VHH binders against Bifunctional adenosine 5'-phosphosulfate phosphorylase/adenylylsulfatase HINT4 (HINT4). Designs and how they scored, part 9

Target 1, 146 residues: Bifunctional adenosine 5'-phosphosulfate phosphorylase/adenylylsulfatase HINT4 (HINT4), of Arabidopsis thaliana (Mouse-ear cress) (q84vv6)
Amino acid sequence: MAGVNQACIFCEIVRNPTTTRLLHTDEKVIAFQDIKPAAQRHYLVIPKEHIPTVNDLQRRDEDYSLVRHMLSVGQQLLQKDAPQSIHRFGFHQPPFNSVDHLHLHCFALPYVPRWKAIKYKSLGPLGGFIEAETLLEKIRPLLSKV

## First folded at step 15 (VHH)

Design C2 (from Y5 with S30K)
Fold by OpenDDE, fold request of step 19:
Formats: C-alpha cells, sequence, structure tokens
Structure C2 (fold): chain B 146 residues (1-146), chain A 124 residues (1-124)
C-alpha cells in the first residue's frame, strides 16, 4: 500500500482492518470508534494514506477533497448514530496529537466525562484543536488552481 | 502479567540530575503512549509528560518544560525520564504509566497501567 508507515499504529489498522471494528471503509478513508471515546459517540476518520498531521496538508485539490471527504464520512456516521446530538468535528494540531497519522475526531456531544473537553480545546493562533471547517478553509485551493 | 517497574530514584542535591527508568513487561510496549507522573506527599498525582508510541513526539506539562526529558527505547521496553536542575519541590514519588489511547493522556484516569513508583528526594 502506498503511503504506509510500518511503525504507525493507524497504518496498522489500515493494513489489518479485521483487528478493528470499522464503521466505514472506502478507497480513501476508514472510520472507527476511538478506543477511549470522549463522548457517547467518538469516531475517528483517517485516510488510508499516511499523512502525519494537518500541517502536512497543502492548498491543493487532493488534500482539500480528502479532508472534505473525511468530514462527510464523519457527518454521515454521526447523523446515523446520534442524530439528536450536537456534533463536533476537528483535528489536533501538533504537538497535541500523539498519533502522527491524520485523524478527524467526530464527537456526538456532550463530552463524557465533561473534563475531557480540555483535550479538544481550540487555542486560536496558538493551535490546539482546529475545527474541520476551519481547516478546510485554511487548505482551500487557490482560485487560480481551480 | 503487566508490569511497570521504575528505578533510578534516590537522594540528590538541589541542582543535581537524575535519570529514571521504567521497565515494561507483559504487554506490547510499543503500542502504548507512555507517561510520567509524580506525587508529592499530601498532593495529587500530577502529569509530567508523555511520549508517543515511536518516540517521535513528546508532550510536557508547562511547568516541566526544559528541565525534564522523556525518551523511550522500544527495543528494550524501557521508558526514561531525564531530570535536570532538580529542586526541592521536585521531591515526590515518580510513576510511569501506559496509555493505549490515541490522544495524549493528561490525567491519571486515562492510563491503563501503572508502576509502583520510585522516590526522588531533592535535599541538601
Amino acid sequence: as target 1 above (146 residues)
Amino acid sequence: DVQLVESGGGLVQPGGSLRLSCAASGFTFKKYVMGWFRQAPGKEREFIGAISRQGGRTYYAVSEKGRFTISRDNSKNTLYLQMNSLRPEDTAVYYCAADEGYDWGLWPYEYDYWGQGTLVTVSS
């Protein structure tokens, strides 16, 4: 598989999908429940390609499309599984990610327990947790390339 | 059986350095984020820092940045804590812990396995 890191735990999940209960799989992404969920529904959507962090994304159609697809998958899953909940989607920005494989957090709020909210706090220009839509805006291809 | 065994603790003078080790067994070490905590008498256990599975990323409590360095050797199933410029207020029992989670474990609640701790005393 192209873009695989043998040392990456998420790549391992991609390589061995039977070891994890997948909520979704397609050509580009897989989705699964976080192993220690911070909400009633806490899903992770990851690309099959090893992309370390949000900082590795470029303002290009490919990356924009990928993240948009990740978000779409997350939205669909939470709409199905927790339609009456408030949904939140976002990414840890380095150094706040412990796994260097791009992963979208999908939450059906509230956080459980509540204190876990601290783990996903946005710090504005200082980084922290970035909303998926904010990231998409950040990596939106320039008009000249579209 | 899962086991985490801290070592390297002891008495050190202020300004001194100490390197703690944590030997892990009974679980797949490289699949866990590893962290260090400490607990002083009468105080709550506090987070020092953690290191990612492959050691490529670390996260430290703000108060500990600069003096403490966490590293790991997955080939030896060992976690390390290098402590420099030690102060009397660093006196505590130091614990290593393992977290299977995909986020940084910032609180004791998040960690799955714990060592018994090693005492570090910083005193003249």
Scores: ipSAE 0.893, ipTM 0.942, lowest interface PAE 0.5, mean pLDDT 95
Fold by ESMFold2, last read:
Structure C2 (fold): chain B 146 residues (1-146), chain A 124 residues (1-124)
Amino acid sequence: as target 1 above (146 residues)
Amino acid sequence: DVQLVESGGGLVQPGGSLRLSCAASGFTFKKYVMGWFRQAPGKEREFIGAISRQGGRTYYAVSEKGRFTISRDNSKNTLYLQMNSLRPEDTAVYYCAADEGYDWGLWPYEYDYWGQGTLVTVSS
């Protein structure tokens, strides 16, 4: 039913895991190093399912659980690999993502070189980079409060 | 060998339009983000914008507002820059570049392959 079945480079990594060394794999997500890291550690956690952007997530349990899981994986990886660094986790919002496959950026700070921080600036109402915890609040199911 | 070849530059009157092309060979074009940069005399090379691997998403420098449009045709291994409402300050050598990264490359050092450039002169 999907209209566009063009090759997504992250879907290719999911389909053929031997093309990229994976830091993590489970039923729902994979994680790997960014090919051009912006910090001492820069990992990406992506769902195996093709979800284009944060705008395709809704206030439903499965989406909330997926993002929580992605964050948990990123946190565990950086706690193992860079426990003494400050960690940061977030997503680009369109049009700031260059790959249309949802991916969590996991940073062990500082940025290298430091001006790369500009790519990951949160712009508030204007969009930009959204912190993972902020996204979780945006998609938290409303009915769970009642 | 990787090759990027720009074409379509020339002399244009203020307010005019030009369409630049960038022909790619020696690499898998559709696997790369493609970008346009320019370099005016005495200035550093500056980012104009970039287009995603499949062409569905573009990102433009904040300074550019709506006059330029980037597109690509992966079946022809060709990147395009449509430039409208040209001004004298658009006079520069225009470069195409290829980047295999997963973020928009905003600076020249982030791009892996470069063309030789095509000169655009906007003057009456």
Scores: ipSAE 0.788, ipTM 0.875, lowest interface PAE 0.8, mean pLDDT 91
Fold by ESMFold2, last read:
Structure C2 (fold): chain B 146 residues (1-146), chain A 124 residues (1-124)
Amino acid sequence: as target 1 above (146 residues)
Amino acid sequence: DVQLVESGGGLVQPGGSLRLSCAASGFTFKKYVMGWFRQAPGKEREFIGAISRQGGRTYYAVSEKGRFTISRDNSKNTLYLQMNSLRPEDTAVYYCAADEGYDWGLWPYEYDYWGQGTLVTVSS
């Protein structure tokens, strides 16, 4: 009864959107502004389904399609709201996520203040922040099955 | 009114251990990331670490590897800092703080509520 959905603050936003102004809603995802933005624009796109982290994604059509959709939503929102800014899209990998509900960070740069950039550094094979396109390559279904 | 009250500070010998507590009231404790900071004389307030809303994930400053452990008990609205192998350099006022943000807060300005602090002195 005290399941993961009741404890997760992002699941709460999905369940009760009246508390948070939503930038986008569809069958699979919602998007909203980060409450403590790190950049000129800082949006989060999250699945309605509770998926804890990028580590819970597999090379499955459903997961690949979900992340592609999340990225598409983020791109459309920033193209509308900040077309003149450089955009960046990615995910924290554990332990750098403080919320265990998959969320795509969508930035219209620069970071504000500039030193917040350190929170979103990609460390390559050492981990850290992972670019959305890099994650998509990692979870793309294997071609040999086709 | 929001209150954060640290306790458990005092004088300890080098090599000793100490457990600090932070009692929270006036806000929904489980909806906040909780963090510990410290401030030594003449220094800026320094991040020690933070713990997720449900307690399942922690993030520590690299300088505090392995000696300090953060935990929380949401049923008691209490945050803890277990400090082991204490050194004179750990002498400082220790503060707990609460952050409603969705990223780890690494700097004091990112935290919304603060305690008044508890003094820890490590000395022979």
Scores: ipSAE 0.785, ipTM 0.878, lowest interface PAE 0.9, mean pLDDT 91
Fold by ESMFold2, last read:
Structure C2 (fold): chain B 146 residues (1-146), chain A 124 residues (1-124)
Amino acid sequence: as target 1 above (146 residues)
Amino acid sequence: DVQLVESGGGLVQPGGSLRLSCAASGFTFKKYVMGWFRQAPGKEREFIGAISRQGGRTYYAVSEKGRFTISRDNSKNTLYLQMNSLRPEDTAVYYCAADEGYDWGLWPYEYDYWGQGTLVTVSS
């Protein structure tokens, strides 16, 4: 779970952004267009730091803040670019991710073609695609007693 | 020129095993997700499974029930399909394919490069 992959394609994009047109960059994240979009708009927001999957996130301030920031960036981009569309934000859970670098999918619907929706189906407790807000609830830090 | 060349097909008895290889050239192999598809006579080309760029994650069509194993060797630019417990309904032309995308490609149109196929015949 805690391993890192120095050959990660998304880490390469972070290190060498001149090969990929970025929609956003800041200290913690970058955003770019999915190379094979599944919807009217399909953006990815990724942390600059290599975090393999949602399973590597814990209930702690750093992780919660990071995912909240990723979601905020995705929301801002789609509100700017597709304000009239229905938006959807989420993550693949293993084994449904093909890249082991945490990435938020940001969709302006509908899916194109429509059957691509099956790739992003939430399976509830069985896994699949997890909505960003649901993930945030699952990793929200617990308060300690004093 | 991009090339994918499958090999290892042939005639095999039911219950037998076969290992297919896919040799890649003309592109940066390790930057692609690799997949296997098959096409039985008169049928649509169907997804078998795919393997991540570095080989650490695989995704299989549910219909395979664990009889097939995909692996890759990036140092040799080669993709493999280990097929066990073969049945007559596994008879098909098997294709390897390469996908630059960031999601698992589940349909043929999502793959960028294709091999010409290798025939596997499972028969007594």
Scores: ipSAE 0.795, ipTM 0.881, lowest interface PAE 0.9, mean pLDDT 91
Fold by OpenDDE, last read:
Structure C2 (fold): chain B 146 residues (1-146), chain A 124 residues (1-124)
Amino acid sequence: as target 1 above (146 residues)
Amino acid sequence: DVQLVESGGGLVQPGGSLRLSCAASGFTFKKYVMGWFRQAPGKEREFIGAISRQGGRTYYAVSEKGRFTISRDNSKNTLYLQMNSLRPEDTAVYYCAADEGYDWGLWPYEYDYWGQGTLVTVSS
């Protein structure tokens, strides 16, 4: 996987972090508020490495660890900023993502406006929005590396 | 000053094809998801489809998938809508719109800029 994509709007944020208010940054991920939030708190956690979609993730330790870390960051942010709300974490599956750079949606519910809930509906085998924990289970390595 | 200008509309017979264009100016075109909408008389403006910033991904309304194709040329700041197998029920004013958001804009509310529209009439 290519580390960066110059045509990617999220890679641009990674390269130019001063253009976006970052809520979190570390070696692997950054987090920022969605530009059109669907809830009182709507954060995006993205890897610094350009990974297009959830379909590009594999059942390997590196990918599992990355997504787990993304989730952890999102959880910490929402716990800090909206501890009394219900939290939801997930990803759009293609073709429901307009940005082909892996990004975790972190919501402090309820959705605002409420109708935006339809944009993040899980469609089961048809795809749609996949819960972060479900994705983690999907990409969990079968055998632990010794 | 932000401008979106649709063109290419007109009268076409059922089964015909038409290609609409939308010329954008006054904003950074490549940073926006672009979408097409249409509005028939007495009806709500409805989503046709959208295209990602670099054109690598498209999303269509279920009813339009297969007949309509959206493309864009960022070097020309232009959005396109290829319409095939047109039907009388496709008669409407067609609008291009720009969305700076990171999700697909499915509703007019989500789009930031709009064109004036171009009329497409499908009639025998």
Scores: ipSAE 0.896, ipTM 0.943, lowest interface PAE 0.5, mean pLDDT 95
Fold by OpenDDE, look of step 15:
Structure C2 (fold): chain B 146 residues (1-146), chain A 124 residues (1-124)
Amino acid sequence: as target 1 above (146 residues)
Amino acid sequence: DVQLVESGGGLVQPGGSLRLSCAASGFTFKKYVMGWFRQAPGKEREFIGAISRQGGRTYYAVSEKGRFTISRDNSKNTLYLQMNSLRPEDTAVYYCAADEGYDWGLWPYEYDYWGQGTLVTVSS
């Protein structure tokens, strides 16, 4: 699915950027602090286009480049704001996401409180939290146009 | 003022069904993930399940999958809990709660608003 969802809370942030403090904005993505941070820095990077979940991404150049860009933005923000911390980047896989708008979690570790780590565990073949780099490998185009 | 008011509790026989409602007011209902919890005497409040803002996604505790169903009507600012195949161990005060967060709230601490609770007693 693509476009805009009027009922989506993240689409609302995109449409009304003044209602949320944006850490970054460009033609394709915005970034903001999670409303209930799970670490000293917890940022979300989302596409302006409504993409429900990681399962809606395909092995095509457009999707690969979008996720790569999201990751790049997250990396830059955490490098600037928390350079001495360990950084983690990833996505919730359904059904572990409550917002059906693709969003990259960007963490400057450790988790605070520590028990928050339970919410972001990778469960391997069972799903759970998928690392951004792992997702990129999954959706890497088979043939490159470049 | 924010209010969450549970209703529909009562006495039911084992194997029976019950539907709880939670009426919300004083906040923008559609902007919150809504959850159900329960607390039996002498036990900690435990998570039953939650429903996304538009109702398109639900998340349940493993122990409750299959018997309980959560739904919501944003036009009525109402949350529902359908309970089937009730057992004596389901006896508890049931609470609805609201979470403004962007992740599932799995623990009571994560929720911003709470109802007063409604008692459900499952007994022969």
Scores: ipSAE 0.889, ipTM 0.938, lowest interface PAE 0.5, mean pLDDT 95
Fold by ESMFold2, fold request of step 19:
Structure C2 (fold): chain B 146 residues (1-146), chain A 124 residues (1-124)
Amino acid sequence: as target 1 above (146 residues)
Amino acid sequence: DVQLVESGGGLVQPGGSLRLSCAASGFTFKKYVMGWFRQAPGKEREFIGAISRQGGRTYYAVSEKGRFTISRDNSKNTLYLQMNSLRPEDTAVYYCAADEGYDWGLWPYEYDYWGQGTLVTVSS
């Protein structure tokens, strides 16, 4: 079934953490530095489960909780490591992701070099980079119970 | 030794088609995003597009008009560029390149390995 992909480079990091120094690990997610950072700090937070893209998330408690947790981890890491920087958190939407394993980009700005900002531009209805808070609103369960 | 070798370039008439190949050796091909660039005389090296490690996603330059298709065959360590409806302005040296990064590389400095290029001339 879904959840682990032998060909996925991020699934490999989950399986063999000795190839990458992890900044965080828990039951559901791991975090590590991007190998080609686009900013002063550029971390990735990924679920251990193989979820290909934001388009595979639905308005369900489990998906909402997962993204909320990913964001919380990213915020904690940057608050610790770069408290004086402006932080930005978001996801590439297909086809703008080059890795088919859901990953939250966590930036301590500014971008380095500054023109890398183009890669993380939100295109509104046309897609592009989606802010983590915006994604959370899009997948918030429609009919909630207390 | 890492090596990328482009082939399939040549002279072609306007409106014609050409398929470029890029043979890879000396590294784990399937672990790299692969891209195509071109450089026309007097111009900077220009991004055409890139393809994901597994081949399931492609990303093309904004100016690309749907005439070019990137594909790869990881069992043969080979990257392809299918070019259709060729025009004189497509005349350039075409390069394949490999990128280990987790984002689409849009600029030459983001790519780790490069081929020597193959010349495509569209004329007659």
Scores: ipSAE 0.769, ipTM 0.873, lowest interface PAE 0.9, mean pLDDT 91

Design C3 (from Y5 with E64V)
Fold by ESMFold2, look of step 18:
Structure C3 (fold): chain B 146 residues (1-146), chain A 124 residues (1-124)
Amino acid sequence: as target 1 above (146 residues)
Amino acid sequence: DVQLVESGGGLVQPGGSLRLSCAASGFTFSKYVMGWFRQAPGKEREFIGAISRQGGRTYYAVSVKGRFTISRDNSKNTLYLQMNSLRPEDTAVYYCAADEGYDWGLWPYEYDYWGQGTLVTVSS
């Protein structure tokens, strides 16, 4: 059987949507609530395609467009559901992701409890959590200089 | 009934090694992140590390990184902790735990199921 797709819990959610209440579905992504929320609102936006981590994204139009779309979906959901809250969007970088299927964390702050914030700390050059806008700049397609 | 049973604890000399096992039943083992915690006498339960559902990713507390290795065998519903270079401060009751969450659980309240614990004593 297809070990990677069948073994991935997020691929299972994509494959069998009746097991999870979806907040959004389109041709490229789905969104749903985290089952153990870390903030007042905590949504995940994931591609239907199995992409393991941010490290598998490259400076390609397809990857850039996908992450932009994921962010747009997350922004729209939180603007609708929690317009008065401060919003935060980002990704765990390995090894801080426990699921190897690319997922955008969408937070309406504050964190609950407050100390969960440490899970989503950016460590700069050391890695950690990366803001969605920062990731977009890192994967923005390059211009040729020849 | 959900059951997690740790084994492999005992007395060991400083610098020695032990391998702990955690046998799981009553739930779909491969759908859970598995973690190890420990509790020394008079102290709070402390996160040691965790392993992803398929075993491909691990996360360790700094106090044990490089000395402890977590692994799992989903065909045997078993979680393992290899403990090397043991020190007296590693003396504790060791617990395995299961977490259905999508983030690494770092605190005990984030874990859904717990074992009874196995005592590890590091002393000469």
Scores: ipSAE 0.775, ipTM 0.875, lowest interface PAE 0.9, mean pLDDT 91
Fold by OpenDDE, look of step 15:
Structure C3 (fold): chain B 146 residues (1-146), chain A 124 residues (1-124)
Amino acid sequence: as target 1 above (146 residues)
Amino acid sequence: DVQLVESGGGLVQPGGSLRLSCAASGFTFSKYVMGWFRQAPGKEREFIGAISRQGGRTYYAVSVKGRFTISRDNSKNTLYLQMNSLRPEDTAVYYCAADEGYDWGLWPYEYDYWGQGTLVTVSS
């Protein structure tokens, strides 16, 4: 597998998928429940390739497509499992991520308990939690391939 | 049995330095985010900082940032807290804690295992 980091806990999940209950798996991503959910549904979607953070993403088709796919998977899972809830999707920006493997947080709100919302607060230009759609706009390719 | 044992506490003068250690056993140390907390008399236990599983990333409370440094040695199952430029308000019992979660644990509630604590007194 491309971009594997032997010391990364998420890479380990990718390498050993039977050790974690996967909600989704395909060629590019896997999804699983957060081990300490912050909402009635709290799923993580991660690429199989080791990408440390959102800051490592480039304005290129490959990265844009990957994040879009991650979001799509998260949306489908929450639509299936919690269709009556408000859904939120986003990423921690450094230094607010403890795992340096890109992971999309997928929430079926509300946060439980409520105070956990602090951990996923968007801080605007100061960083914090970035909405998935905002990230997609940020990494949108500048030129279309002809 | 899971154990976290803090050491290195003691009396130090303002402006001084101290290095705490936390020896872990009974669990896979490298699978946990490790954190430091402290509790002063009559106050709530407060977050100091945490370090990622492989030590590549740290996060600190504003009150200690620039003065305290957290590190870990997974080969020794040991967590460290280097404290510089100590102040009287840093006087507290210092605790190490382990968190198996995938996000930073900012509150005591989030941590799974705790040490017994070691007292640090900063006084002239």
Scores: ipSAE 0.881, ipTM 0.932, lowest interface PAE 0.5, mean pLDDT 95

## First folded at step 16 (VHH; from C1 with V62D)

Design D6
Fold by OpenDDE, look of step 16:
Structure D6 (fold): chain B 146 residues (1-146), chain A 124 residues (1-124)
Amino acid sequence: as target 1 above (146 residues)
Amino acid sequence: DVQLVESGGGLVQPGGSLRLSCAASGFTFKKYVMGWFRQAPGKEREFIGAISRTGGRTYYADSEKGRFTISRDNSKNTLYLQMNSLRPEDTAVYYCAADEGYDWGLWPYEYDYWGQGTLVTVSS
């Protein structure tokens, strides 16, 4: 596992997976329930590698693939656990993230309580919450490997 | 037992500075986002700002940006609030709070532990 921050709470979860109930684990990512869920289902998908924020992602195949995989995992989990709910996937952009380890928020809506929605608003040019698909477009490689 | 104890409050003149401290005990301090709130008489408790677990990131309410600085020393289990250019409207009881969540706690409801508060009075 490349890129570990000893002070990072999410890296700690990666290092000590038994301390947190994991919903998913593979070579690249883990998923777990948010400790304070903001919806009927609120899961986090994180890479095992320490990537601080969405701003650290580059327009390269590996980053694009990673985020796409994260999204896929989140989609699968919510489809399984809350198939009849509206699903939302996205990331906090700095400075709106308190944990500097890339993490995909996966929501089965509605928000609970409803006011929690404020925390996950997209603020347009001001940043805020970025939809996963929007992020993928942003970091899409310029030259795709055939 | 969990304990948060604020200190450093007092009377200051407008334009003055004050540094508050919050000493934490009874829980793993470094695993919590720490925040500062204040409550003026007759008003709701309002968010000032918060600091990430490692201290590497902070988030402030718009009204306090530039004047207030939050920091922490995890080796001392202590949270700090540096307040500069104080104004009479800054008069309030100031509270430190702890949040184990993975997002910024912007509202009091989100925080798990609270201090008893320390009074800051800004008056000429």
Scores: ipSAE 0.895, ipTM 0.939, lowest interface PAE 0.5, mean pLDDT 95
Fold by ESMFold2, look of step 17:
Structure D6 (fold): chain B 146 residues (1-146), chain A 124 residues (1-124)
Amino acid sequence: as target 1 above (146 residues)
Amino acid sequence: DVQLVESGGGLVQPGGSLRLSCAASGFTFKKYVMGWFRQAPGKEREFIGAISRTGGRTYYADSEKGRFTISRDNSKNTLYLQMNSLRPEDTAVYYCAADEGYDWGLWPYEYDYWGQGTLVTVSS
């Protein structure tokens, strides 16, 4: 049995993608369409490893390179599929994520319907949705020398 | 096939408490985000809050009131809404709903399955 009672729905997609068409797979990540798209295109890129949220990422080379790779995959997919659209990439921060498995939202705008944008609003220091580039700066490893 | 059945509604005095239940069948309950909505007479159905598949996260439309708590028991396929310090303005039909989506559903059209509703009346 493939762990049908596993609590994480995204871990199940990683193990058993029979109900989810993958747009991308490699050693570290998979990508697929959101089941309820909020924009013209709405893809999710997730690590194969179970990482619950952005709060579980540290200023480590491993974490930084993983997020960079997730962003690169999302960018390539949308550039291929929706090159004329404005693209947006980011993560929900707790408690605004409903799934505790790190996932990069990749949007080809506009949102559909347009008021869906409120779900992906950055609240600055109060949290909310964090742009992928902002997260990368937040977890960029510190210099080891002065 | 899918069934959501709310219970626990009734008449309560202002300041009172009620615990609503939502019994689920016909689907794998733990694979769904669950939400509570309410609809007062003549008003649109409004979002109260939602709870993650595991029960580990909740999201409330109005956290300032602090009067409502959502919980779930996946072993019993049951969703709960604890309502405290009830006011006449809380009079409404309360609905539970299930959402297979990967984001919090904030609007009724985002939910896949609905209960029939249970009436809560708060009167002086």
Scores: ipSAE 0.765, ipTM 0.859, lowest interface PAE 0.8, mean pLDDT 90

